# Designs tried in a protein design chat: miniprotein binders against b1l550. Part 74

Target 1, 279 residues: b1l550
Amino acid sequence: MRLPEELLERARDIHSEAPSHRIKLDRVGSFGLKVPVEFKGFLLLAEADVWVSLPEGRRGVDLSRQVEAIYELSNPPKDPFSLCREAAISLLEKLNYADSSGVSIRFDAPLQDGESLKYYGVEISSIASDEIINKIRVEILGMTACPCTAELIRAYKSSEIAATHTQRSLGILEVSTKAEHPDPDKLASIIERAMSSPLRTYTKRPDEGGLVIRSLSNARLAEDVVREMIHLFLEEFGHLPEDTHILAAVRSMESVHMHDIYAERSFSLDEIRKEISSH

## First folded at step 9 (miniprotein)

Design kv23
Fold by ESMFold2-Fast, scan of step 9:
Structure kv23 (fold): chain B 279 residues (1-279), chain A 83 residues (1-83)
Amino acid sequence: as target 1 above (279 residues)
Amino acid sequence: SMKRVRIEFTFDEENREEVLEFLKRLARELAEKYGLIVLVYIEDGRIRIFVKGDPEAVDKFIEEVLKELEKRGVKYTVRVEEL
């Protein structure tokens, strides 16, 4: 059913009207849009948020133009980095009143894992204002083993491999940069290498035993994992602009507690280099 | 009404980073001076500037950007497209 177009002549343009209160809003838009993306040979269903700034004198945003911006660029599916960047630029160009725009796209990224696949979380953003800021957040599960309990068990009963508790730990790397987005597979690799061992989607019993032994032989505190992630990040991505901001974090789902352990560090490349060189 | 323009510059790669920084600073200064929304970004190795606002202000912005580039003696190719 379609209403007569003549009604548009009589209807108020609500969005262009003055608001009840003259307050600027930072982010107004369409959230939770489903969009297809092409990622490293996979066709994935992603979820997207699109937004613009809204000036104090305007009541609302044109949501139809926001949806048009992302869907025009997402069909046929393309890589999420190009989609994110191009959609953010398109929003700023198409919406007269906006002084900034942004797009965020999130999905689960596949990784080859023996005969199967495992998945890690990716969120990619591009924010356009006087320049483009690209942000990427990668989250992947790994395994940690407690060195404190390992040392107590070793002292109690001398052995080459001390028993200790192991748990799933979530590693997080978030990068905000004026350069292009870092490769999420490389960020995921950094996180996994910082852990006591990576996780797998399936293993046969001998391989599972080997994974556990390696984890126990490489026991690490959450604090150790965060420091190692930062070290590995600097080795791989130290070439990024000095004002690049990074968040490195680990949330350890402690098998011996009803609560989690959390460790994090936020820094700019300039800040961390000065800190390391001062010792 | 509002005027919307995209400007694309191709520069010698040896000077691209210095010119990009210069253009970002200049664009920010002129955007504030003329009340414009200006985005400076790189696409396919070229520097792009998107400008929107009052037509007279947009025209002055473009004129000043080109004048300042000429003063620096920078070699470039430029394309200007009204959207």
Scores: ipSAE 0.419, ipTM 0.810, lowest interface PAE 2.8, mean pLDDT 86

Design kv24
Fold by ESMFold2-Fast, scan of step 9:
Structure kv24 (fold): chain B 279 residues (1-279), chain A 83 residues (1-83)
Amino acid sequence: as target 1 above (279 residues)
Amino acid sequence: SMKRVRIEFTFDEENREEVLEFLKRLARELAEKYGLIVLVYTEDGRIRIFVKGDPEAVDKFIEEVLKELEKRGVKYTVRVEEL
């Protein structure tokens, strides 16, 4: 049933009314929207959140207008970076009361893995206020092998390749910058190169054996992986603005424990360069 | 009532980064002074400024931005569009 549009002229404009309490809200919007995106030749189903700030004197936001903004920009599907940035700008422009806007888009990114594909997690956002801040978070699984147990086994019984426990470890790189979003494939590559070995979608037994031997021969603590990720990040992305903020983290799903091991470091490019150059 | 304006600047490539940082700082200062919401961003090699707020304040913002650019002696072309 469709009610007559003439009723809109008679109804109170609830959203424009004063709220019960004069409290500003930082993020109000439509969350969990399904949007198609084009990523490196693939048409993917992504999940998007869109929001704006709400001033203390206004009761509500125009949710329909938010959905219209991202819908118009997502048809036909475009790359998620342009969609994210353009939608954030559009929201700030279209909603008079908003002093900031943002868009977040999440998807699983395909990555070529021999003759097959593997997938890693990507979340990007663009936040528009007095300038545009772009954020990207990449998460990809790799393998780590424990160097401590390896050394104990070498001490116990000498071997060319020491036995140790291996586990899946989740590598995380998050970048917040005034520049364009870093290429997520490059961030994923940094994470995988920092690990004892990458994980594969498909391996036959000889290749699986090689992967295990590689991991055992390149045993790394979670702390080692984080430091290597930071080193590799600086080699690839050291050209970004000095106020770029990075989070590098590893969550190791320890095969010999009921709990995980976690290591992280947050820094700006300015901070980390001064730290490295001081020693 | 609110006035919404997009200002598009085209600058010679040599000084674009310096001018961008200058405009970002100026825009923040003027936004605070006039109670405006101002976004400065780049698109297709151009610098864009979106400004919204009271019409009188928006007009003063535009005048002040252009005045400061003239003072710096920077070559530019400008397009002002009311949304």
Scores: ipSAE 0.463, ipTM 0.831, lowest interface PAE 2.5, mean pLDDT 87

Design kv25
Fold by ESMFold2-Fast, scan of step 9:
Structure kv25 (fold): chain B 279 residues (1-279), chain A 83 residues (1-83)
Amino acid sequence: as target 1 above (279 residues)
Amino acid sequence: SMKRVRIEFTFDEENREEVLEFLKRLARELAEKYGLIVLVYVENGKIRIFVKGDPEAVDKFIEEVLKELEKRGVKYTVRVEEL
């Protein structure tokens, strides 16, 4: 059912009215939209949030213009980086009252794993104001093995490969930059290389044994993994602008505890270079 | 009452990065001076400036940007579109 258009002539324009309290809002928008994106030859259904700032003198946002901005740009499907950036710019251009706009797009990124696929989580954002800030967060599971328990077991019962507990650990790299988004495959690769071993979607017993031996022979604390991730990140992405901000983190789901171990470091490229060179 | 304008510049590839940094700085200064929202970005090898605010302030912004570019003596083509 569609109501007559002439009712718009009599209805108040609620969104343009003054609010009850003159308070600016940072993000107002449409969250949880489903949009198709093309990523590495795959057509994926991603989840998108779109928003704008709302000034203290305006009651509400015209949500229909936000949805128009992203859906106009999503047909035909395009890469999520271009969609994110272009939609953020479009929102700022279309909504007169906004002094900033933003778009976030989330999806599971496929990664070839032998005859199967594995995946890692990606969240891409672009925020437009007087500049464009691009943000990307990559999360991927890997395996860690405890070096402390390994050393204790080696002392107790000598073996070429010391027994220790292994667990799934979630590696996280988040980058905020005025440059283009870093390649998420490279971020995922950095995380996996920092771990005791990567995880696989499908293994036969000989392959599984190899992964276990690899992790046991490469035992690493969560703290070790974070430091290695930072080292590898600087090798690959040290060319980014000096004011680029990075978060490197690991959450280890300890198999011998009812709680997790967490390690993180946030830094700008300028900050970390000065710290490393001070030794 | 808000005016919205997109300005698109085509510069020689050799000069594009230098001019981009210049325009970003100038846009920031003028945006603060005139109370405008200004975004400078690159699209398909061209420099775009989006500006919005009071019509008179927008017109002053455009005039000042073009004046400063002429001082630099860089060759360009420009397209101005009111949105």
Scores: ipSAE 0.430, ipTM 0.817, lowest interface PAE 2.9, mean pLDDT 87

Design kv27
Fold by ESMFold2-Fast, scan of step 9:
Structure kv27 (fold): chain B 279 residues (1-279), chain A 83 residues (1-83)
Amino acid sequence: as target 1 above (279 residues)
Amino acid sequence: SMKRVRIEFTFDEENREEVLEFLKRLARELAEKYGLIVLVYVEDGRIWIFVKGDPEAVDKFIEEVLKELEKRGVKYTVRVEEL
């Protein structure tokens, strides 16, 4: 049932009222919006969050204007980087009371895997205030093999390739920068190259055997993977501004334990360069 | 009430990065001075400034930005759009 439109003329403007407490809120908005995006030739269904800051003297935000901002810019579908950036700017422009705005867009990105596709997770954000800050987070599964158990088994029965347990490990790279978003395919590639081996969508027995041998021949601790990810990141993206912030992390789903192993490092480009150059 | 303005600047490619950093600093100073919300960004090789706040403050902001660019002897093309 649709309520009489005449009631709108008499109803209080709740969101323009003073709040119960004069407290500024950092992020208020519409979360979990579904939007189409064009990514490297694919039309994908993405999920978006849009928000603005809310000043201490205002009770609520105009949610309809937030949804308008992103949907207006998403038709026709465009690349998620431009959509993220343009929507954040539009929100700041449309909502008079906001001193900052932000947009996050997440989707599963296709990656060519032989004759099929595999997928990795991408979350892209743009935050607008006095300047635009771009953030990207990439998550992709790979395989790791335990070097500790490998050495024990090698000592027990010598072999050039020691048996050891293998497991899926989730690699994570997150970058926050004033420059353009890094290419997520390159971030995914860095993560996979740091692992003992990448994972496949499907394998036949000979290919599966090769994947396992590759992993066993390249056994790595979660700590090793994080360090290698940082090394490879600096080779590919060392040109980014010095105040660029990076999170490199690995969560290893240990096949011999009921729990996971986790390793991470957060750093700015300036910090890590000084650390590496010190002797 | 509130005035909203978008300013588009075109500069020679060689000077764009230096001018961008200058405009970001100037915008920050003027935003604090006049109580304005100011966003400086680059799109399609041009520098964009979005400013919102009190109409008189917005007008003073625009005037001071243009004055400072002239003092630096910077060559540019500008378009000012009221939203």
Scores: ipSAE 0.455, ipTM 0.824, lowest interface PAE 2.6, mean pLDDT 87

Design kv28
Fold by ESMFold2-Fast, scan of step 9:
Structure kv28 (fold): chain B 279 residues (1-279), chain A 83 residues (1-83)
Amino acid sequence: as target 1 above (279 residues)
Amino acid sequence: SMKRVRIEFTFDEENREEVLEFLKRLARELAEKYGLIVLVYVEDGRIFIFVKGDPEAVDKFIEEVLKELEKRGVKYTVRVEEL
C-alpha cells in the first residue's frame, strides 16, 4: 500500500536538518548492492558499495539518489571499471553537499583454465574528490613448496627432487593510482607466475603429477614470492605514475603448522625504483 | 543555490599530459581560493573539469581557467555544460 504523496508536503525533510552533533562523516551510503557487470565477455553479478561525504551541518544523505545513480549506469551491464568510475563521478555531481564520493565493486573473476574455468577475487574502487583515485585488489590462490624442508629431505635422501610440504598460498596485489585500473588478469598472472605453481580446477593424474613435480622443483618462501611479484609487477606496470602505491603480499596456509605465514611490502613506484637502483 | 558545471577540453595528444598537470594544479588553487568542489579527470582522451559551488564563484573559476589557457597559447576545444 502506497502512502499519499500529499504527506510529503507536510513531513519534515529529515536529511536537510541540522544533526544532533555537528560532526562531518567521511563515508555515508548504500552498501551491499547487487549489480550486473560485463567482464571480458562474462555477465557477472557483482556487489557494490556507494558513498559520499556528509558535511557537519547536514543530518543525512539522500540514499535513493545513490541507488538511482548506480541503477541507471548499470543498465545495460557494462564493465565494472567504467561503472565504478562513472558512478563515483555521477554521485559527486548529483549530491550537492558532498565533497567526495566513492564506489567499490567486488566480484569473482573467471579465468580460463584448460577446458574449464577457475576464479580469482577482484575488488575495485574509484574515489572522486579533487581528482579520481582508482584502486584494485586482486587475490588468487597458488601453490608454494617449502625450500627449507626440501633441502633437509634432499640431504637425507640424496634425490634430485626433494620431497617437501606444499600448501595453498594466497597472493595479493593491490594498486592505487591516478591512472586507469590495471588489467586484473595481468595482476592475477603476475601472482601465479611468482608462485611455485598455479592451482587448477581439476587435473588428470599424469598432469597432476607434473604440476606437483613443477612445484617441488620451484620451491619458494613466502618472502621469495613477494619479491618475485614486485619484480614482475615492475616489468609489466612500471609505466604507471610514480606516486602509484602498491601492496604485494602472500599468505601461506602452511600444511605443517596450525597458523599461516604472511609476508608483505607496500611501496610507491618512486620509492621502489630508488631502492632497487641503490644495489 | 549551488551551480554545477562540467567543462570538457580537447587538446592535441602531444600536449595533453602537460596541460592535464597544469589544469590539476590550477584547479586546486582556484578551488581553495573560491571555496569550490572541483574534480579534474580524463575520459577518452579528453580532459574534464567538474566544478560546483556558489554561482558567482563557479563563473569566476571558469573565467580564470580559460584566461590561463589563453595565456599559455595552447590550442583547445572547450564545451561548457551546466548540470
Scores: ipSAE 0.401, ipTM 0.801, lowest interface PAE 3.1, mean pLDDT 86

Design kv29
Fold by ESMFold2-Fast, scan of step 9:
Structure kv29 (fold): chain B 279 residues (1-279), chain A 83 residues (1-83)
Amino acid sequence: as target 1 above (279 residues)
Amino acid sequence: SMKRVRIEFTFDEENREEVLEFLKRLARELAEKYGLIVLVYVEDGRILIFVKGDPEAVDKFIEEVLKELEKRGVKYTVRVEEL
């Protein structure tokens, strides 16, 4: 059933009315939209949020125009970086009252792992105001091994490779920049290289043994992993603008505890370079 | 009634980053002065400025941006499109 469009001429325009309280809202929009995206040869169903700012004198946003903007740009499916950027710009252009707009898109990124596939989490955003800010967050699981317990076992048995506990650890890199989004595969690679070893979807017994030995021979604290991620990030992406902001973090799901260990550092490229150069 | 305009600039590559920072700063100053919403971004090596607000203010914004670029003596091509 479709009501006559002539009714719109008689109905109150609720969204353009003055609100009960003159308060600006930072983000108003449609959250949890399903959109198809093309990512490195894969067609994926991603989840998207779209929003705009709402001025103090306006009661509501035009939600239908927001949904139209992203769906028009998503057919045919395109890469999520272009979709985020183009949709954010389109929202700011189409919605007269907005002084900022944004789009975020989330999906699990497939990654070739020998003859199998594994995956990592990706969230990308573009925020348009007086300039465009691009944000990307990558999360991937790896393995860590405890160096403290390794040292105790080595002291006890004087072995070349000390036994220690290992656990799954989640590595996180988040980058906010005025430049283009960094390649998420490179961010995932940085995280995995900082770990004691990467994780795999499928291993045969010899490969599994090798992974464990690698982890034990490369035991790292959560603090060590964060510092290594920062070091590797600077080697790969140190060319980004100096006001680029990074969050590096790891959450270690400790196998010998009922709780997790967490370590993080947030910084700008300008800030971290001054810190490193002072030593 | 509100006016919406997209301005597209093409500059020589060697000066593009310097001009971009200049335009970002100028656009912010003029946006505050005239009460405009202005977005400056780069696409395929071109510098784009989107501006919206009062028609008279938008026209003054465009005029001042072009005057400042003329004063700096940089070579550019420009396309102005009303949306």
Scores: ipSAE 0.454, ipTM 0.825, lowest interface PAE 2.5, mean pLDDT 87

Design kv3
Fold by ESMFold2-Fast, scan of step 9:
Formats: structure tokens, sequence, C-alpha cells
Structure kv3 (fold): chain B 279 residues (1-279), chain A 83 residues (1-83)
């Protein structure tokens, strides 16, 4: 059933009214929208959030215009970076009361893994205000092996490769920059290279043994992984603007504990270069 | 009563990065001065400026941006579109 359009001329325009309290809101929008995206030859179902700022004198946001903007730009499906940036710009241009807009898109990114695929998490955002700020967060699982227990076992019964516990560890790289979004495959690669070994979607027993031996021969603390991720990030992406902000983190799902171990470092490129050069 | 305008600039490659940084700073300064919402971004090798606010303030913004670019002796082409 569709109500008559003439009812609109008798209804109050709730969104344009003064609110109960004169308070600005930073993010008001449509969250959890399903959108198709094209990523490196794959058609993927992504989840999008779209928002704008709401001034202290306005009660509500026109949510229909937000959904229209995403819909129009996502048909046909395009790459999620262009979609994110173009939608953020479109929202700021179309909604006259907004002084900022943003779009966030989340999906599982395929990564070639032998003859199969594995997946890692990607969240990208573009925030438009006086500039466009692009954010990307990549999360991928790897394997770590404990060097402390390895050393204890080596002391107990010396062997060529000391036994120790291994566990899945989640590596996280988040980048906020005025430049284009960094390539998530490169961020995922940095995380995997910093781990004791990568994980596989599919492996046969001989290959599985090899991954375990690699991990045991390359035992690393969560703290070691974070430092190595930062080192590798600077080698690959040190050319980004000096005010680029990075979060590097590892959450180790410790196989011998009921809790996880977490290590992180946030920094700007300007900050980290000064720190490193002080040595 | 809000006026919305998109300005698109095409510059010689030789001075494009210098001009982009200049436009970011100028746009920010003028946005604060006139109470405007201004977005500067790059699309397909062109510099775009979106500005919205009071019509008189928007017109002054455009005039000052163009005046400062001419003052710097930069070669450019410009398209101004009211949205």
Amino acid sequence: as target 1 above (279 residues)
Amino acid sequence: SMKRVRIEFTFDEENREEVLEFLFRLARELAEKYGLIVLVYVEDGRIRIFVKGDPEAVDKFIEEVLKELEKRGVKYTVRVEEL
C-alpha cells in the first residue's frame, strides 16, 4: 500500500525541526547496507555504512538520499575504493546541512593460496570534510610460536628444533592517510611476513608439517611481530605523507592460556622517523 | 539559501603538486574566514574544489581563489559548475 502524496503537505517535516537538545552529532546515517563490489576480478558482497554530520539546530538526517547515493554508485559494481571515495563526496555535495560525510565498506578479500583461495578482512573508509581522509584496516590470521617455552624445552632436552606451543595470531594494520588507500594485498603480505608462518586454507600432511617446522624455527613474541610489521610497513609505504597515521597490532590466541595476548603501537610517519633516527 | 559549486582545475604537470598544496591551504583559510564548507580533492589528474555556504561567501571564495592563482602566474584551465 502507498499513501497519497498529498498527505506530505499536511505532515510536519520532522527532520528540519529543532531538536530537543541543541547538540551536534558527528555521525548519523544508514549502517549495514549490503552492496556488491568488484575487487581484483571478484564480485563480492560487501557491507557499507554511510553517514554525515548533523548540526545542532537540525533534528534529523535524510536517510533516503544516503541510500540512493550508494545504490546509484554501486550499479554496476565497481572497486570498493572508488565507491567509498565517490560516495563520501556525493553525500557531502547532496546534503546541504552536512559539514562532513563518510563511507565505510567491509568485505572478506580473496588471496591466492596455491590452487585455492584464503580470505582476509578488509575495512576501508573515506571521510570528506575540508579534505578527503582515506582509512584502511586489514586483518589476517597467521601462526606464532612461543620463544620462551622453546628456550625452556631446549634447556630440558636439547634438540635441533625445540618444541613449543603454537597458536593462531591475528595481525592488524590500519592506515589513515590523505593519499589513496594502500593496496590491502600488500598490507596482508606485510602481516604474514612478520608472523612465524602464514596460515593456509588447504594443506596436505607433508605441507602442514613444513608450516609447523617453519613456525618453530621462527619463534616470535607478539611484540616481535608488531615491531617487524612496522619495519616492513616503512620499507613498503614510507613514501606516504608525513601525517599518515598507522596502527600495528597483534592479538595472539595463546594455546596455553584462557586469555589472549595483545600488543600494539600507533604512530604517525613523522613521529616514528624521529624515534628511529634518535638511535 | 545555500549555494553549492564545484570548481575543476587542469594544470600543467610541471606545477601540479605545488598548486595542489597551495589550494589546500588557501581553501582551508578561506573556508574558516567565510564560514564555508570546502572540499579539495583530486580526480583523474584534475583538482576539484567543492564549496557550499551563503551565496555571497561562495562567490567571494571563487573570486579569491582565482585571483591568487593568477597572482602566482600559474597556467590552468577552470570549469565552474553550480550544483
Scores: ipSAE 0.308, ipTM 0.756, lowest interface PAE 3.9, mean pLDDT 86

Design kv30
Fold by ESMFold2-Fast, scan of step 9:
Structure kv30 (fold): chain B 279 residues (1-279), chain A 83 residues (1-83)
Amino acid sequence: as target 1 above (279 residues)
Amino acid sequence: SMKRVRIEFTFDEENREEVLEFLKRLARELAEKYGLIVLVYVEDGRIVIFVKGDPEAVDKFIEEVLKELEKRGVKYTVRVEEL
């Protein structure tokens, strides 16, 4: 059933009405939209959130205009960075009452792993207000091995090959910048290199043995991994603006405990440079 | 009755960052003064200013931005597009 369009002339324009309470809302929009994106040769179905600010004197947001804006820009599929930035700008331009807009796009990024593929998580956003702020968060699993237990077992077995518990650890790098989004493959590579060993999608017994030996030979605390991630990040991305803000974190799913170990550090490039140079 | 304008500026690379910070500050001041929504961003090496609001206020905003740039004596090219 489609109601007569003439009813629109008699119906109240609810969105333009004054709200019950004169309170500004920071983010109002359409969340969980599915949009196609092109990422490094892959066509992926990503999940997108789009929003705008809503002033204290307006009851509601034009949700249909938000959806139309991002879908117009997603056909044909384009890279998620351009889509994110262009959609945020478009929302601010099209919605008269908004003083800020934002778009977040999430997907699993394929990463070549020998003859197979593995994946890592990516979330990018662009927030437009008086300027554009770009954010990217990369999460990838790796392997860590406990150096404390390794030392204890070495003492017990009188210097035979090292043995210790290993576990999956989730590495996280989040970057907020006024520059372009950093390349997520490079962020994922930084995380993997900071770990005791990367993980694989598919291994045969000899390859699996090699991963275990690599991990055992490169045992690292969660704290070690975070520090190494920061060191590697500065080597690759130290050229970004000094007010770029970074979060580096690792969550280790300890195989010998019922709980996880977590370590993190947030910082600006200016802050970390001064800290490192002072000692 | 709302007017929307995109203004694109091209500056020499050596001055781009200094001018960008200047334009961001100026845009914020003028946006508050005239009750306008203003976005300043960089696209393909150009500084873009998007402004929307009352037509008279938008025109005054553009006039003041151009006057302030002329006072600074920096070299630029400008393209103005009404949306």
Scores: ipSAE 0.327, ipTM 0.755, lowest interface PAE 3.5, mean pLDDT 86

Design kv31
Fold by ESMFold2-Fast, scan of step 9:
Structure kv31 (fold): chain B 279 residues (1-279), chain A 83 residues (1-83)
Amino acid sequence: as target 1 above (279 residues)
Amino acid sequence: SMKRVRIEFTFDEENREEVLEFLKRLARELAEKYGLIVLVYVEDGTIEIFVKGDPEAVDKFIEEVLKELEKRGVKYTVRVEEL
């Protein structure tokens, strides 16, 4: 049922009123919005969060205007990088009282896997204030093989390929930069190359055997994977501004334990270059 | 009041980066002076300046930016849009 229009003029404008307490809020917005995006030839359903700052003298944010901002820019669907950037700017334009805005868009990205597809997680954001900061987070599963158990088996019975346990490991790369978003496919590739082997959507028994042998021949600790991810990242993206911040992490879902193993490192490009060059 | 200033240069990439850094610094100084919210970014090789606040302060900001660019001898095409 639609209420009569005259009620709109009689009702108080709650959002424009003074709040009970004069406290500024950093992020107020619409979270969990469904938006279509175009990503590398695919039309995908993504989930978006949009927000703005709220000054201490204003009770609430115009949430409908936030939804309008991203809706206008998502029809027709466009790439999520442009959508994040343009929506963040649009929010700052449409909401006069805001001194900052932000947009995050999350989706599962398809990646070619032989004659099939596999998927990895992507979260892209843009935050606008006096400049635009772009963030991207990529998560993809790979396989790791334990070098400790491999060494024990090799010591017990000499063989060219030592038996060891394998498990799924989640690799994570997050980049925050004033430059353009890094290509998520390249970030996913870095993560997979740092692992003992990538995972496949579909394998036949001979190919599965080959994948296992590859993993066993390239056994790596979670700590090894994080260091390799950082090394490969610097080779591919060392050209980014020196104040670019990176998080590299691995969560190994240990097949022989009731718990996971986790390793991470956060750094700026300036910081890591000095650390590496100090030797 | 909200306005967008688009500055198109006929410079090489090194000159554009220097001008961008200069404009970011100038924008921060003038934003504090006039109590404005100013966003400076690059879109398709063009420098974009978004400014919002009091109408008179916005106009003064734009005038100061263009005046400083002329003092530096910067060749540009400027477009100002009311949002």
Scores: ipSAE 0.243, ipTM 0.705, lowest interface PAE 4.2, mean pLDDT 84

Design kv32
Fold by ESMFold2-Fast, scan of step 9:
Structure kv32 (fold): chain B 279 residues (1-279), chain A 83 residues (1-83)
Amino acid sequence: as target 1 above (279 residues)
Amino acid sequence: SMKRVRIEFTFDEENREEVLEFLKRLARELAEKYGLIVLVYVEDGRIQIFVKGDPEAVDKFIEEVLKELEKRGVKYTVRVEEL
């Protein structure tokens, strides 16, 4: 049952009231919304967060208007980049008191893997204030092989390919830019190419042997993988604005340890180019 | 009451990046001067400016943007829409 609309005339407008303390809030919104998106020919279920800034003189945000904004733009489903950007703009336009808005959309992206699919994690956001800042984070698993143990084993018993331990490693690339979102498939490809070998959803024994040989022949430290990711990123995306910020990271789930190894580097394009050119 | 306006500029693609940087700087300056919320972005090769705030301040913002742009002597078309 719906309550009579005339009750709105008598009820206090809580959201527009003065707050208990005059403090501005940076992000207030609806988190964990389920939205359909169309990604490279696939209809996927994504999870969205939407928010706006709240000025010091206003008690609350109109949450219904936030949900309305993303709902209007997600039906029919569209690509998550356009949805993210358009929803952030719409939020800033619809909510008069907000001086900034943002939208994040998360989903698992399909990637062709022989006759099957494998999946990698994608989180994109758009933040609108005086300009639009687009962020994307891509995470995908790959394989690494330890060069230190490989060298020790080769010294012990000579062979064309030294035995060493291998493990799954999670590669991470995060980009924040004033340009449009980078293609996540290209970011995932950079991560996989930086690894000792990619992982597969399905392999037969000869193919599995090939992956192991590839990994062993291309042994890399987590530190090596991060540096290679940065190198490959600059080749593919060096055209982005100089103030573009990147995080490159690897978390290696070491098969010979009870703990993980982690390596990362954060940088702007301007910063990394100056560093590389200095030596 | 608050006034909301979307301004769309179409420039020769060759001049777009130079003009975009100019408009972003000008918009930031005028937003601070007039106490306005201003968003500058590009959509389908056209520069978009969304501005909201006091009606008189919004009108002054639009007037100054157009005046400064005319001083640059760059050919453009403009569409102004009140939301």
Scores: ipSAE 0.429, ipTM 0.815, lowest interface PAE 2.9, mean pLDDT 87

